# Designs tried in a protein design chat: VH-VL binders against 7-cyano-7-deazaguanine synthase (queC). Part 15

Target 1, 227 residues: 7-cyano-7-deazaguanine synthase (queC), of Persephonella marina (c0qst3)
Amino acid sequence: MKQSSSIIILVSGGMDSAALLWLAKKEFDKVYAVSFDYGQKHRVELDFAKKLTEEAGVEEHFIAEVPHLKGIKGSALTDRSVEIPSEEYPEGPPVTTVPMRNLNFLSIAASFADIYEIENIGIGVHSVDSPYPDCRAEFVSAAEAAINASSVMVAKKKNRITVYTPFLGMTKTDVLRIGLELGVPYEKTYSCYRGTIPPCGECATCRQRIEAFRSVGLEDPWFKKER
Short names: E, the ipSAE of ESMFold2; O, the ipSAE of ESMFold2 at other seeds; V2, 0.75 times the mean of E and O plus 0.25 times the DockQ between their complexes.

## First folded at step 3 (VH-VL)

Design q04 (from a04c with light chain N33W N55K; framework fv_anetumab; at its last look DockQ between E and O 0.02; V2 from the best seeds 0.00; counts 0 for: pae E 17.4 > 2, placed apart)
Fold by ESMFold2 at other seeds, look of step 4:
Structure q04 (fold): chain C 227 residues (1-227), chain A 122 residues (1-122), chain B 111 residues (1-111)
Amino acid sequence: as target 1 above (227 residues)
Amino acid sequence: QVELVQSGAEVKKPGESLKISCKGSGYSFTSYWIGWVRQAPGKGLEWMGIIYPDDSDTRYSPSFQGQVTISADKSISTAYLQWSSLKASDTAMYYCARHRGYSYETDAFDIWGQGTLVTVSS
Amino acid sequence: DIALTQPASVSGSPGQSITISCTGTSSDVGAYWYVSWYQQHPGKAPKLMIYEVSKRPSGVSNRFSGSKSGNTASLTISGLQAEDEADYYCSSYTSISTHVVFGGGTKLTVL
């Protein structure tokens, strides 16, 4: 049963945000989406985000630019002098860490939520497999508190904004199983940090994706053998 | 509303330089790739290269790398195609076109300029 | 490098259906790569008719349809009309390089 409610989903075009989008279409009356251009090398993900939101039928899909992240050096995702790793994540925050990324994104999404009076902000983080600090329960709780303290809608309506994180206690494989059950078109999702077509198959996100499909007895749609 | 307007036809001699322009309007110019396509008289379309105006990320067809320069000035929503030294074989119609997606790999040219005829005569 | 091959010309009578082929390697057409089709009338800029193999932009007649099978994409025009007489180009990204390729073009003559 759908509730009489609305949500804005952070959509990257990847597997997790696609699963969240399909889940949200089932659970909420109105689904909005926001995606971010922060100068990432893999801009092709935004094309996949648009294809996914069009197929799912969202109310509106916003593209928000985050130019200050383009000027910050030291991340493999935005700094061309830093290579995208071919190995598994090292100990500590990986070189692919973009400073405060999800905090920036949630703050921007919260602005849309305030204007459109949207009571839920969805993000597809899961903490079991992620090395990033801004994918953890402690971060989500703190961000939700800050959003509610800042919201004009909350002050005016005496309601609350929920940061909706249904995958937080799950593995990548768990999220994939949910998405398969929901009918997510995984051939229309994109995970590669290098931004190549086909995906490179060797960066950490490509490897994690390939292994997730293998662990459920499937092949990644990008790498299936053709007859 | 959404349009690409190119600079006018050019008649040049071999060895001269040339810079032609493509001005976008009615959309967020910096959010779309702009490509250049060559069509020699009576011939087909040839992809020359593409630029993302926001950061000037530029990609060339192997056939045109080193032969032309693609650039953009996002402050005036304009992309450019430039030759240092024209050849008679550069005589062609040149189109600019907007790619409908954030990546040129997964999508197509949805908006085309009217074309700029470049004639290089001996 | 990799090429997209189209027939040089095709013809049909008003009211008939015709099909234009575009053949490449599996990495150009058949391996999850997107194919687009463009129509060009004499003296005019190309117009996008089909993208992502089979999708039509807003304002393009449903007489135009696209498909692919293996390494061959096809553009089909049904109910052929005089104004359909034009050059038609397919296009795709090449998986081996970072660039886009156009097919050689097909001249459609309406008899």
Scores: ipSAE 0.000, ipTM 0.573, lowest interface PAE 11.2, mean pLDDT 84
Fold by ESMFold2-Fast, scan of step 3:
Parts: C-alpha cells; structure tokens; sequence
Structure q04 (fold): chain C 227 residues (1-227), chain A 122 residues (1-122), chain B 111 residues (1-111)
C-alpha cells in the first residue's frame, strides 16, 4: 500500500518513551504523542515530555487529564501520605502501582487513534516492568483486542489498530542501546518518581537508569558521582 | 480572558496578622502553579514560594520558609499569602503569578496579578 | 554564591541593538534551559518577554531575543525604541537551594 503509516505514542518524559518516540519517528510517516496528567507527584515529567515531543517534531502533542486517578489512595505516585521507596522493585506489585494506569492510558490513546484515524498506538513497556500487571505482554494483547472490538474506525474501514510494543522482552539497558543509536537527547529525559530537580538518584527508576548508563560505559547526564 | 486579580492595598502595624488574596479566572485554576513574588520599595524581584492548588503542594524559598504561609481555596479559585505577625521589613509590593509549566522548575510566569502594596509602619 | 549577576544599567539610542547579560553558575543558568526574562515599567507588574532561554510568548516583538552560552544567558533587543525603556530581570531555577531566583535587574535607558 502507498498510504502513510501513523502512530500515537504514549510519552512520559522518561528514557523508555523517549527511545520509543525516536524509533517511531524513524519507522512511521506520521507521529502523534499523548501524555497524561493523573495527579502524579513527578509533574516535571510532563514538562520533559513536552520538550522531547517538540524536539522530535511530532504532528501534535496531546495532554490528557485523568482526574479519577488524582489522589488515588495507597499509591506512592499519587498519595502524598505514602513515601516513595529508595530500593529496587520488591516482589509483588510495588507501592508505586496506580491501579489500571496503562489500561486507562491505552483507552484514552485509542480514542485519539479512532478520531484521527491513526492505525498504531505505541507504548514503551519492557521486561523490567513485569512487577506491574499492566506492563505485561498478556495485558497488551487483551487491551489491543478490546480496542479493536470497540473501534468505530475499525468497524467501518476494517483496518485494525495495532498496539506497538517494540521493547517487550528487553531490559532498560537494551532500550538505552537502541536510543543511543537513534540519537535520543537523554539529558532531556526525566525518570525520578520523587519529582525533584535534580533527580533523587535513590528511587527504583533513578537506580535503574543509573545502572543502565553504567552498563554501556556512560554516565547518566543527571549524575556524575557514584558510590 | 485569563487574569489574576489581587486584593487591595493594606496598611498595618508591626505585630498584626494579614492575609492577601489572588483570584484566578478564565482558565483551569487547579491545573497551574501560582507563585508569589515580593518587591521591596526601589528593589528587585524576590521569589517567595509557589502552590499547586489541586493538591496544595507548596514550596518556599529558604528566605521565606516559616516567615509566611501560602495556601489556596480551589472552590473559589483563590490563592493566599499570609503573615501571623508583620514586621516593618515586610513593606513591599506583592505579586501573584501563574506558572506556565507543569512543574515550577521548568518554565516561567506568564500571567501576573496587578500587585498588592503592603505598608507596615508604626 | 547563588546570585544571578546582571549589569545595573545599560543604555542605547533608538534603532541600535543592546544586550543584557545574566551570569550564574553550573547549578542554574549553566544546567537548565528554564531561563526567562521579564520587562517591568515603573508602577507596573512584570511582563514575560522570553522563556526557555530563547522562546517568545505570543504578542512579544521579534526584536527581543534570548540566548545562552555556558553560565551566561543574554537578552538582546534590536531596533531599540523609546518604549523599551524599563527594568529587565532574568530568572532561573537553582539546584543549590531548590528554588527560583531572579537577577538583580538592569535598568535600560533609551537616549
């Protein structure tokens, strides 16, 4: 076919969605982005998402509000009474888990895809996210099926929507290698769950990105000293 | 029309309490940080602190931590700056301003109130 | 030393270009792309002229431009006009004290 391929990317401002955004710019004719305001403590990620999408040159960057997730009880990402841990992911769903977060995000992205007749939805899930139930392959498959079963575009045009997950089965280090080859500006990415500038360097996401950079022989642009 | 409207000028004596206001209109009040900036007579601008009205997340400059209280009432789209006990050195113009970014660290104040003049004298 | 340094005053003639500097450290102007510039006329609230080092808000003349090199940000005003006479303040986040700081301000006089 000689028609333009299109994708909408879920962009958080972090390393993985940045690598996905740059990969999508290489692989697709039209790239859209959506970021989510769900009352997360790390609001600064939205400013980094804006900077990344501007630099990538997307067709349009949408900011979607998810007000029912704001102030959600028990999650360290949205409940101010719950501290963000300074350790790697514990066994079982972590205290940073926001219930059905990626399901809500994919359903909202699917609404944009249906309206704008976009055929792909990109999400940067990878194997190290397995502690979160909504980051696993079986979840992605079920969500894609539900999206296609409910899409007006699919019903009328018979073109299916694909949930594009190129990083499934990859480590954060694998994703970083891909992003480095693509020229991702990692100094403009932000991963800290505590939402501080500079990043805290102690939460699970900070520890994972520091280790990913070490594993490829580089220093994280945010950090220059290691113990 | 996006605007911030501040309360009127105040004349107070040392030791008195004071609460001044900043009312937002024409935008989603709970979605933007609101900051307070002080300007002493003939002097430059000083950043005092900032509040996110939706969850009352409040950050202060080290110079103003414990000296003032910043708060917001999202039901009436109003932010406040409050002193428990005024000093003569609090005499200044006080501006409220809306921050462009989702985080106060990453962008600028795009909409400013007209200012509230506070005079503290015996 | 956390203070952002601006010259106290600058002057120029109509039609000329002038530049106002704002010098900080590697923990503020040098580290972040959040430098902003404000114009303040006597008795008025500040007005945002530049944000993110070099971007202009809607309605700000393209005669105003911003740049940054190392620890120094610059505001340049080309085609200087009488109404440009005002105080100009730079601003940046600083990681040393985790808050926003302003420069001392520069009084621009149009001769």
Amino acid sequence: as target 1 above (227 residues)
Amino acid sequence: QVELVQSGAEVKKPGESLKISCKGSGYSFTSYWIGWVRQAPGKGLEWMGIIYPDDSDTRYSPSFQGQVTISADKSISTAYLQWSSLKASDTAMYYCARHRGYSYETDAFDIWGQGTLVTVSS
Amino acid sequence: DIALTQPASVSGSPGQSITISCTGTSSDVGAYWYVSWYQQHPGKAPKLMIYEVSKRPSGVSNRFSGSKSGNTASLTISGLQAEDEADYYCSSYTSISTHVVFGGGTKLTVL
Scores: ipSAE 0.468, ipTM 0.789, lowest interface PAE 3.0, mean pLDDT 86
Fold by ESMFold2, look of step 4:
Structure q04 (fold): chain C 227 residues (1-227), chain A 122 residues (1-122), chain B 111 residues (1-111)
Amino acid sequence: as target 1 above (227 residues)
Amino acid sequence: QVELVQSGAEVKKPGESLKISCKGSGYSFTSYWIGWVRQAPGKGLEWMGIIYPDDSDTRYSPSFQGQVTISADKSISTAYLQWSSLKASDTAMYYCARHRGYSYETDAFDIWGQGTLVTVSS
Amino acid sequence: DIALTQPASVSGSPGQSITISCTGTSSDVGAYWYVSWYQQHPGKAPKLMIYEVSKRPSGVSNRFSGSKSGNTASLTISGLQAEDEADYYCSSYTSISTHVVFGGGTKLTVL
């Protein structure tokens, strides 16, 4: 018997997760989404994530709270006393590092996958030299192994869990081109780590986004009037 | 105490229906597979099939597919083995047994019911 | 058609060691072929003696041990005692099939 394919996508409301969401809608029969509230300064991203998942037409969009990560001191994303930098990411882990963020997120997403018998977990990681340790290929491989070793669904031989990372080894520009071809509504995406409306235009993720659009000969929808 | 308690012995005629039960207690019934094992008089053990009570995922030995129905009612922690029309060749001892872990390929039947003797004679 | 073959009977005197074999067909062989062993006294339900080839559940005497080589698993009973007289079954789930298989059983007689 042929089995329908399903995936749960980690959706942050940003460009990469939006491109992944639209790609998954093309490639999988059923698409679920999960977003995480861990007390981040840019909490507004969750509103954009909801808008994206409603437009994509996902089966269900979960908001998972991660209370043990709320208010983590020393991270620019959760500690009000730490400034969001305006520079590009440093060579080592940036001050925006939340401890083991993607490990926590993948573990929670895997719990949903196990309960709902979803065989794929999608995460929009790209770049082999990411400044975040939990965005690297070796992390993804280790997490997938741990998830499968602990999965009740796998133990019952109902299915395997695959961590779907189609953008691994791609640049931000490559991912943007894919999303443009898929028709991603980039005006409905949000990535500013400062959480401002309009986006600040100055933090590392805002600058990367603006430059990605310029590299394909376009203007960022948020900043079309800004030149 | 973890245990499986089966329904009592049955004496039936060919063509009659029968449903025997296996009630689990002392553990999380929905978290383990329950298997049924047949033993004809003077013969060895034959695996008939298994069920995961939480979602009723049921798998049969090819020899018993279509011959019996395995089911469970998780609300009362009970698994069932059922015949719609008994034959004399169905005379046997029937055991239910629990799989020890989540994967039955690396684990075994660690808890057995006491058995239900089914006698079918004309 | 997958089968586990056991000798029909074995015998031994008190204090001796005996071994019961369980041989699968070549189609059942794999890195993940795991075997369990069950003891059944007359009129009683089977009891798990060995799981995962060589592991012993709590309450089972250390006189019982298990091993595997190739397509053959072995149950060894050392220091044979009268209470060991019973039928013994091997069982396995193979990566080739979707079901559990029992061996034909071995009657152990203590002389």
Scores: ipSAE 0.000, ipTM 0.409, lowest interface PAE 17.4, mean pLDDT 82
ESMFold2 (binder alone), look of step 4: mean pLDDT 88; pTM 0.922

Design q05 (from a04c with heavy chain E105D, light chain A31V N33Y; framework fv_anetumab)
Fold by ESMFold2-Fast, scan of step 3:
Structure q05 (fold): chain C 227 residues (1-227), chain A 122 residues (1-122), chain B 111 residues (1-111)
Amino acid sequence: as target 1 above (227 residues)
Amino acid sequence: QVELVQSGAEVKKPGESLKISCKGSGYSFTSYWIGWVRQAPGKGLEWMGIIYPDDSDTRYSPSFQGQVTISADKSISTAYLQWSSLKASDTAMYYCARHRGYSYDTDAFDIWGQGTLVTVSS
Amino acid sequence: DIALTQPASVSGSPGQSITISCTGTSSDVGVYYYVSWYQQHPGKAPKLMIYEVSNRPSGVSNRFSGSKSGNTASLTISGLQAEDEADYYCSSYTSISTHVVFGGGTKLTVL
């Protein structure tokens, strides 16, 4: 059911944030979006974020630069001397880890929420099998507490800001099922860490995406021969 | 007001080096790719390559890889196209253009420089 | 260099409509919505008329429209005016060599 409140969604251009965006359009009266330029190798993801938000019909789409995350040494997503792995995620935090990425993103989104008096911040994390510490329930709870302790809007209006994480207990396949029912245009989503067109099909996120589609009896739109 | 201003016309001899410039103003220069497009006399447009000024990530067309160097100096909001040794076949109008997309190879060029005419003759 | 196929010339009278085609392959025009159209008057820099197949930048007349079917993109100009006389170029991404390609250009003559 659509709520009378507003939400700002963190939109990457990938599958999970696309499902979240479409769900938010169904559940909230006003939907805003924010995407982040942190010097990621897969910059083409931002083009897809823009297209998805235009098609969804958001109130406004913000692009926030995160310059202190640009050129992070040792992360395959930002350090060009480090190759993007073709293997599935290894034990522990993978080489694609960007330190405190979601914390930085939620803090920036919270600033927009406070300025525009938006009551909810949506992030498409799914904690089951996440190798990243800043994708887990404990992190989300701590971030929400810090946001509310810091918000001028909350202090004045006495309404809390909620970090909306509908996918926390779900697998990528569960999220895909929801998105398919909502009519997400998955052919307009992009997940490849290498930033190639077409997607490489070999990096961890490409492999997860292909597996998720096969789990629901479908082929990933990017790898269909007929376009 | 958003604009790209290119350096003036050049007349050179084969074998000489050359560096032409493209200065951006009215926008965040480091946030957009800057592309170079060649147009030989009476011919169509050819995509040469593109640079992201913030980190100097540079991509070339296969036809121009090794023939030219694209660079940028973000402190003065200027992109460059340079040749170590010019050939008569380099005679053309050279345009710089701001790319709309976050990736180097999708979307379109929305703001164009006025062009730099390079004439290489002996 | 790989070039997209456009007719060399097209003509029409003031008030008429014309269509310019841009034909590529499944590896470029057919991949997604990465088709743009540029207008170039003699001695001037190109001007973006259409991006992402059918979108118009601010300040471009609604007489200009774009479409795509399979491996062929089209630019349609309705209500032709003398000022529309120019060269028109299509552009698309190509996955074969991961770069951008332009069509050969079409000279529009307004008779």
Scores: ipSAE 0.235, ipTM 0.712, lowest interface PAE 5.0, mean pLDDT 84

Design q06 (from a04c with light chain N33R S95Y T98D; framework fv_anetumab)
Fold by ESMFold2-Fast, scan of step 3:
Structure q06 (fold): chain C 227 residues (1-227), chain A 122 residues (1-122), chain B 111 residues (1-111)
Amino acid sequence: as target 1 above (227 residues)
Amino acid sequence: QVELVQSGAEVKKPGESLKISCKGSGYSFTSYWIGWVRQAPGKGLEWMGIIYPDDSDTRYSPSFQGQVTISADKSISTAYLQWSSLKASDTAMYYCARHRGYSYETDAFDIWGQGTLVTVSS
Amino acid sequence: DIALTQPASVSGSPGQSITISCTGTSSDVGAYRYVSWYQQHPGKAPKLMIYEVSNRPSGVSNRFSGSKSGNTASLTISGLQAEDEADYYCSSYTYISDHVVFGGGTKLTVL
C-alpha cells in the first residue's frame, strides 16, 4: 500500500540507492531525490544518479555541494594521493572512509525535507557497510532524533520526519533480490570507486557488486561478455 | 545567465608563447569539466583536453599531450589554454565548452564559448 | 587520435527525412551510450543536438533523433527545413585511451 506522504531519497547512482528509489516509488505518493557532490573521484556516479532519477520519475532531483569534504586528506575517495585498494573491506574503518559522510548527507537532506515539507528521508544503509560507523542502526536512530529536535516544520506542525532505512540488516545480495523484483534497471547503476568506464572490477564496491549478481545466478550488466 | 566568454583574437609569430582564457559565469564553475576543442580553417572539430577546475584534474588527447597546457584558476572562474612555442600549424579557432555531465566520459558539451581565433603567421 | 567515420555530405529536400551515420569501434560507439551530436552553422560555435545516443536537450526540435546499432550511431532529421543546413559532428568517448573523439563532420544541404 502506498503511504499518503512524501520522501526524499539519498541517491548515489549505485545499486543500493537505486533499489531504495524504486521501493520508494512503490510505497510513497511523492518521491524527491538528492545527490551529493563532495569531490569524489568517481564523479561519474552523479551522472548515473541523474539517469536513475529521470527513469524513476521523481518530483525533483537536487544536487547538493559539500565543499568541506572536497579534497579531504587520507580518504581514497577524495584524496588523489591515496590509491583505491583492490581488496575486500578489512576489519575496522577502511581507507575509503570519509569522516561523517552520512551525517553530513542526512543533515543536508533534512534541510531539503524541512524547506519542501517532506515527511521522510530515505537512505540505503545495509549490513555490508557495518565497518562505517555512520551506517549503523545506532547512528540512524540518533540522526533521526537530532533532525526532529531541530526541525522548524516539526516544531510548528507537529509533523515528524522519519529516516526510512528499509535495508538495515540486509546484505547487498538481499537488496539486489528486492531490486530485481521491483524492476530496477541495473544497467543504469554504477558502483566503481575508481570512476572508470567500464568499471574497474577490482575495487571493493566492484567486487561486492559482481559477487551479489553471481549469488543470484546473474552476470553484472557491466561485465557481460558483450559490452 | 550561464555563459562562457573567451578572450579576443590573437595574431602571433612562430616561436611566441600564448595563453588564451575562458571565463565561466552564472553557474558553479568548480563543479563542471571545461574542455578545449580546436577547429583548423575549413576542418572539423578536434578534442584537445579537459580540466575539472575544483582539483585541476586534467586529461589530454594523445595528439595534444605535451603540445599545450590546460589550467584553471577557480578563484576567478577562468580556464586557460597555453602554448610555450607556437607553430604555424596552430592557426585555428579554439573553443572552450562546459561538459554537461559530472564525468566527461558520458553526456556532452552543453555550453560553448564564442571561440578565440589564433592566427600564427610566418 | 582516431576520428569517427561520417559521410562527407548528405542532402535532402524540404519535408524529407535524412540520416547521418557515425561509425566507430567496440571501444567507443559500440561500448556504451557515449555518442553526442553537434550542429554547427558557418561562423558559429557548435550547438548540442543529441547526448547519450538519443537524448535531446531542452530547446532542440523533436525532428532530431538519435540511435545506434553495434558500432554505428545515427542522427535522423525529419521534416527537413532550410535552417537545418549546417555541418553535423558526432562525438564519442573512447575508454581504451581515455579521451574524446569527434567524427570528420557531415555537411547537410537542403535542396
Scores: ipSAE 0.072, ipTM 0.656, lowest interface PAE 6.5, mean pLDDT 84

Design r01 (from f06 with heavy chain S30R H100E; framework fv_ficlatuzumab)
Fold by ESMFold2-Fast, scan of step 3:
Structure r01 (fold): chain C 227 residues (1-227), chain A 122 residues (1-122), chain B 107 residues (1-107)
Amino acid sequence: as target 1 above (227 residues)
Amino acid sequence: QVQLVQPGAEVKKPGTSVKLSCKASGGTFRSYAMHWVRQAPGQGLEWIGGIIPILGTANYAQKFQGRATLTVDKSTSTAYMELSSLRSEDTAVYYCARDESGYEYLGYFDYWGQGTLLTVSS
Amino acid sequence: DIVMTQSPDSLAMSLGERVTLNCKASQSVSTYLAWYQQKPGQSPKLLIYWASTRESGVPDRFSGSGSATDFTLTISSVQAEDVADYHCQQYDSTPLTFGQGTKLEIK
């Protein structure tokens, strides 16, 4: 049921945030969206985020720049000298790790929430065993506590801000099933880390989404043969 | 294999408009960004703009903003470039080209059409 | 707009000679640079992308190098079939821009 409340969704243009956006439209009265330009190689994903938020009909879509993450050395997502691996090595944090990315994103979203008096912030984190430290339940709980401790709106109104993570503990396949039920236009979602059109089909995110579609008996729209 | 098929030639009078076609065969038409590049006789290549078919969005060089319109017909796998208010300086070979890799409208072109010679005279 | 300038405008080489074509950008384009070969009456054909990556099917005598503002296309041993105009293109920012071209002829 729709709640008499507002939410701001972190929208990347990828399949998980698209499912979150469609779910938020069903569950909340007012839905806002924020997308981030941090110099990522898959910058074309921002075009998909704009189209998805337009089709969903959000109250406002914010584009926030994160300049200190632009060109950061050592991350394959932002450093053009570091190749996106076709096979992810399982040891240690992935080379695609951007330091404290989700912490930066949540803090920026919290600023919008405070300004617009929004009581929920939605983020599409899903796997409990994520290799990224800022995608885990412990991180989400700590971020929510810090947001509430520093919010002017919370101090004035005595209402908490909730970090809304409906997919936490779910597999990518579980999230895809929810999105399919909600009518998400997956042919308009984009996840490739290399930022190519068409998607490369070989990076970790391409392989994950191909497997997710396969697990529900479907082919990824990007990799279907044309008739 | 991917082929981009364009008409050989068009002749137009100054002040009119033209709509040039580029029909893709093979491959995944809607998954690739399509660009338009022209070449005046004996001159270099000049980028007009690009379109991402799946999004329906286009980006143009400022010189062509307001005069060029890029569209696609997904049912026929055909890209179009319409150019209005034609001048004699628009006489050129017009190529469509596929962008294999890029960011947004940024890329290099792995497949090119054969080009359409547009002549604008009298 | 980023202006791409190629040099020389034209050159004539003997078969088997090493030829070097230059391309300069008015501001840094990092490694977002491609090279095209255009034979008379034909459409351009991709040779090199990402400044130094050779397109599949392109002979290994073609190589690209450079970064930032200064780029070079080298043909290690020129053949008769290499007679063409060569164009560089930046794709660091829109509008996408090309150099004016270098015409390669055999003596």
Scores: ipSAE 0.006, ipTM 0.509, lowest interface PAE 11.3, mean pLDDT 82

Design r02 (from f06 with heavy chain H100E Y103W, light chain T53Y; framework fv_ficlatuzumab)
Fold by ESMFold2-Fast, scan of step 3:
Structure r02 (fold): chain C 227 residues (1-227), chain A 122 residues (1-122), chain B 107 residues (1-107)
Amino acid sequence: as target 1 above (227 residues)
Amino acid sequence: QVQLVQPGAEVKKPGTSVKLSCKASGGTFSSYAMHWVRQAPGQGLEWIGGIIPILGTANYAQKFQGRATLTVDKSTSTAYMELSSLRSEDTAVYYCARDESGWEYLGYFDYWGQGTLLTVSS
Amino acid sequence: DIVMTQSPDSLAMSLGERVTLNCKASQSVSTYLAWYQQKPGQSPKLLIYWASYRESGVPDRFSGSGSATDFTLTISSVQAEDVADYHCQQYDSTPLTFGQGTKLEIK
């Protein structure tokens, strides 16, 4: 038996991290959250992350700045000179790729876990056929090993830190079904890459969430209200 | 502290079916994947399948597809495995086991039931 | 399906000796490997997961290592209570598969 059941969740404000947050509140005694400001165009997502964590009732919500990722050239998410694609068919990695984003995020979350003596770090990766190397099982395994090799808490207390990835190998539709059963307030989640209110409905993330809702016989709350 | 409670033994005739139970206590039942693993006398462990209670979906080893059916009753926190068309080679201890991930069929088992000895003989 | 092969089938050691148990996968399982201890008449008990992570409550003398196809469970100083069958399990892909087991005995 563990001494305490605690987790820190990477919360973006989007659908997948919201499902993870609600699951964590059900499964862990103490839930912390961390969100990242890396200069992304859809920064309104951080406002939704703050509202979601307040509603969930987390122990503490941290906002971590990632300055070296701000203004990354060539990424549509951080380079303001690059347009967010609507209907272009991509070849190779998407133009929205931010190099080593999840590695940076996990290392920062691990620092909070070490300081607050938190035993689990939750990340909502779920891509079966991920185009992003830092969303795959191999990456998660390597990151967890590096975190444990580096942790002061682990060295002192002999308790390991687990990278909790309950949605790994699932589709967005699978994650949505889980979130619906958990009672996630999806009308308070936001994923639009363009950062518009209302969401644009045409970027990759808008299209994916609309299709996920349709696949379970529902209409996306954002577009149900607007259309 | 999680406990998985199984009946001690069952005796069945060849050609019949059996439905084994596994009652979970401690922790949130619907948040964990439940798996079934058997062990024939003096032999190794063999995975039968797993079910994700919150999704109501199950996955099976090919050898058991069509013969095994995994179900759950969330109201009683009980998982079931039904195995049909029983043969003498199905004689084994049947374990239920919890996968802490709760959301996938790929995992390791942190808690095990005590096992039910199924004997199939005429 | 991935075939897991353990070696040796059985091993007899003296108290205090270092014990090495091997597990080989027919194809790469990355680090998706667990080790279980099973004492006579008992259910398996998790020792190691993710190839090298020790489960809470498991003594420090147990350690796991390896990746891809070759894995090792080590008991640094074997004790009488360690008499058991040890099983490895991969969880890289379904069906989940176990090795045949290694029986550890004390001389």
Scores: ipSAE 0.000, ipTM 0.420, lowest interface PAE 15.4, mean pLDDT 81

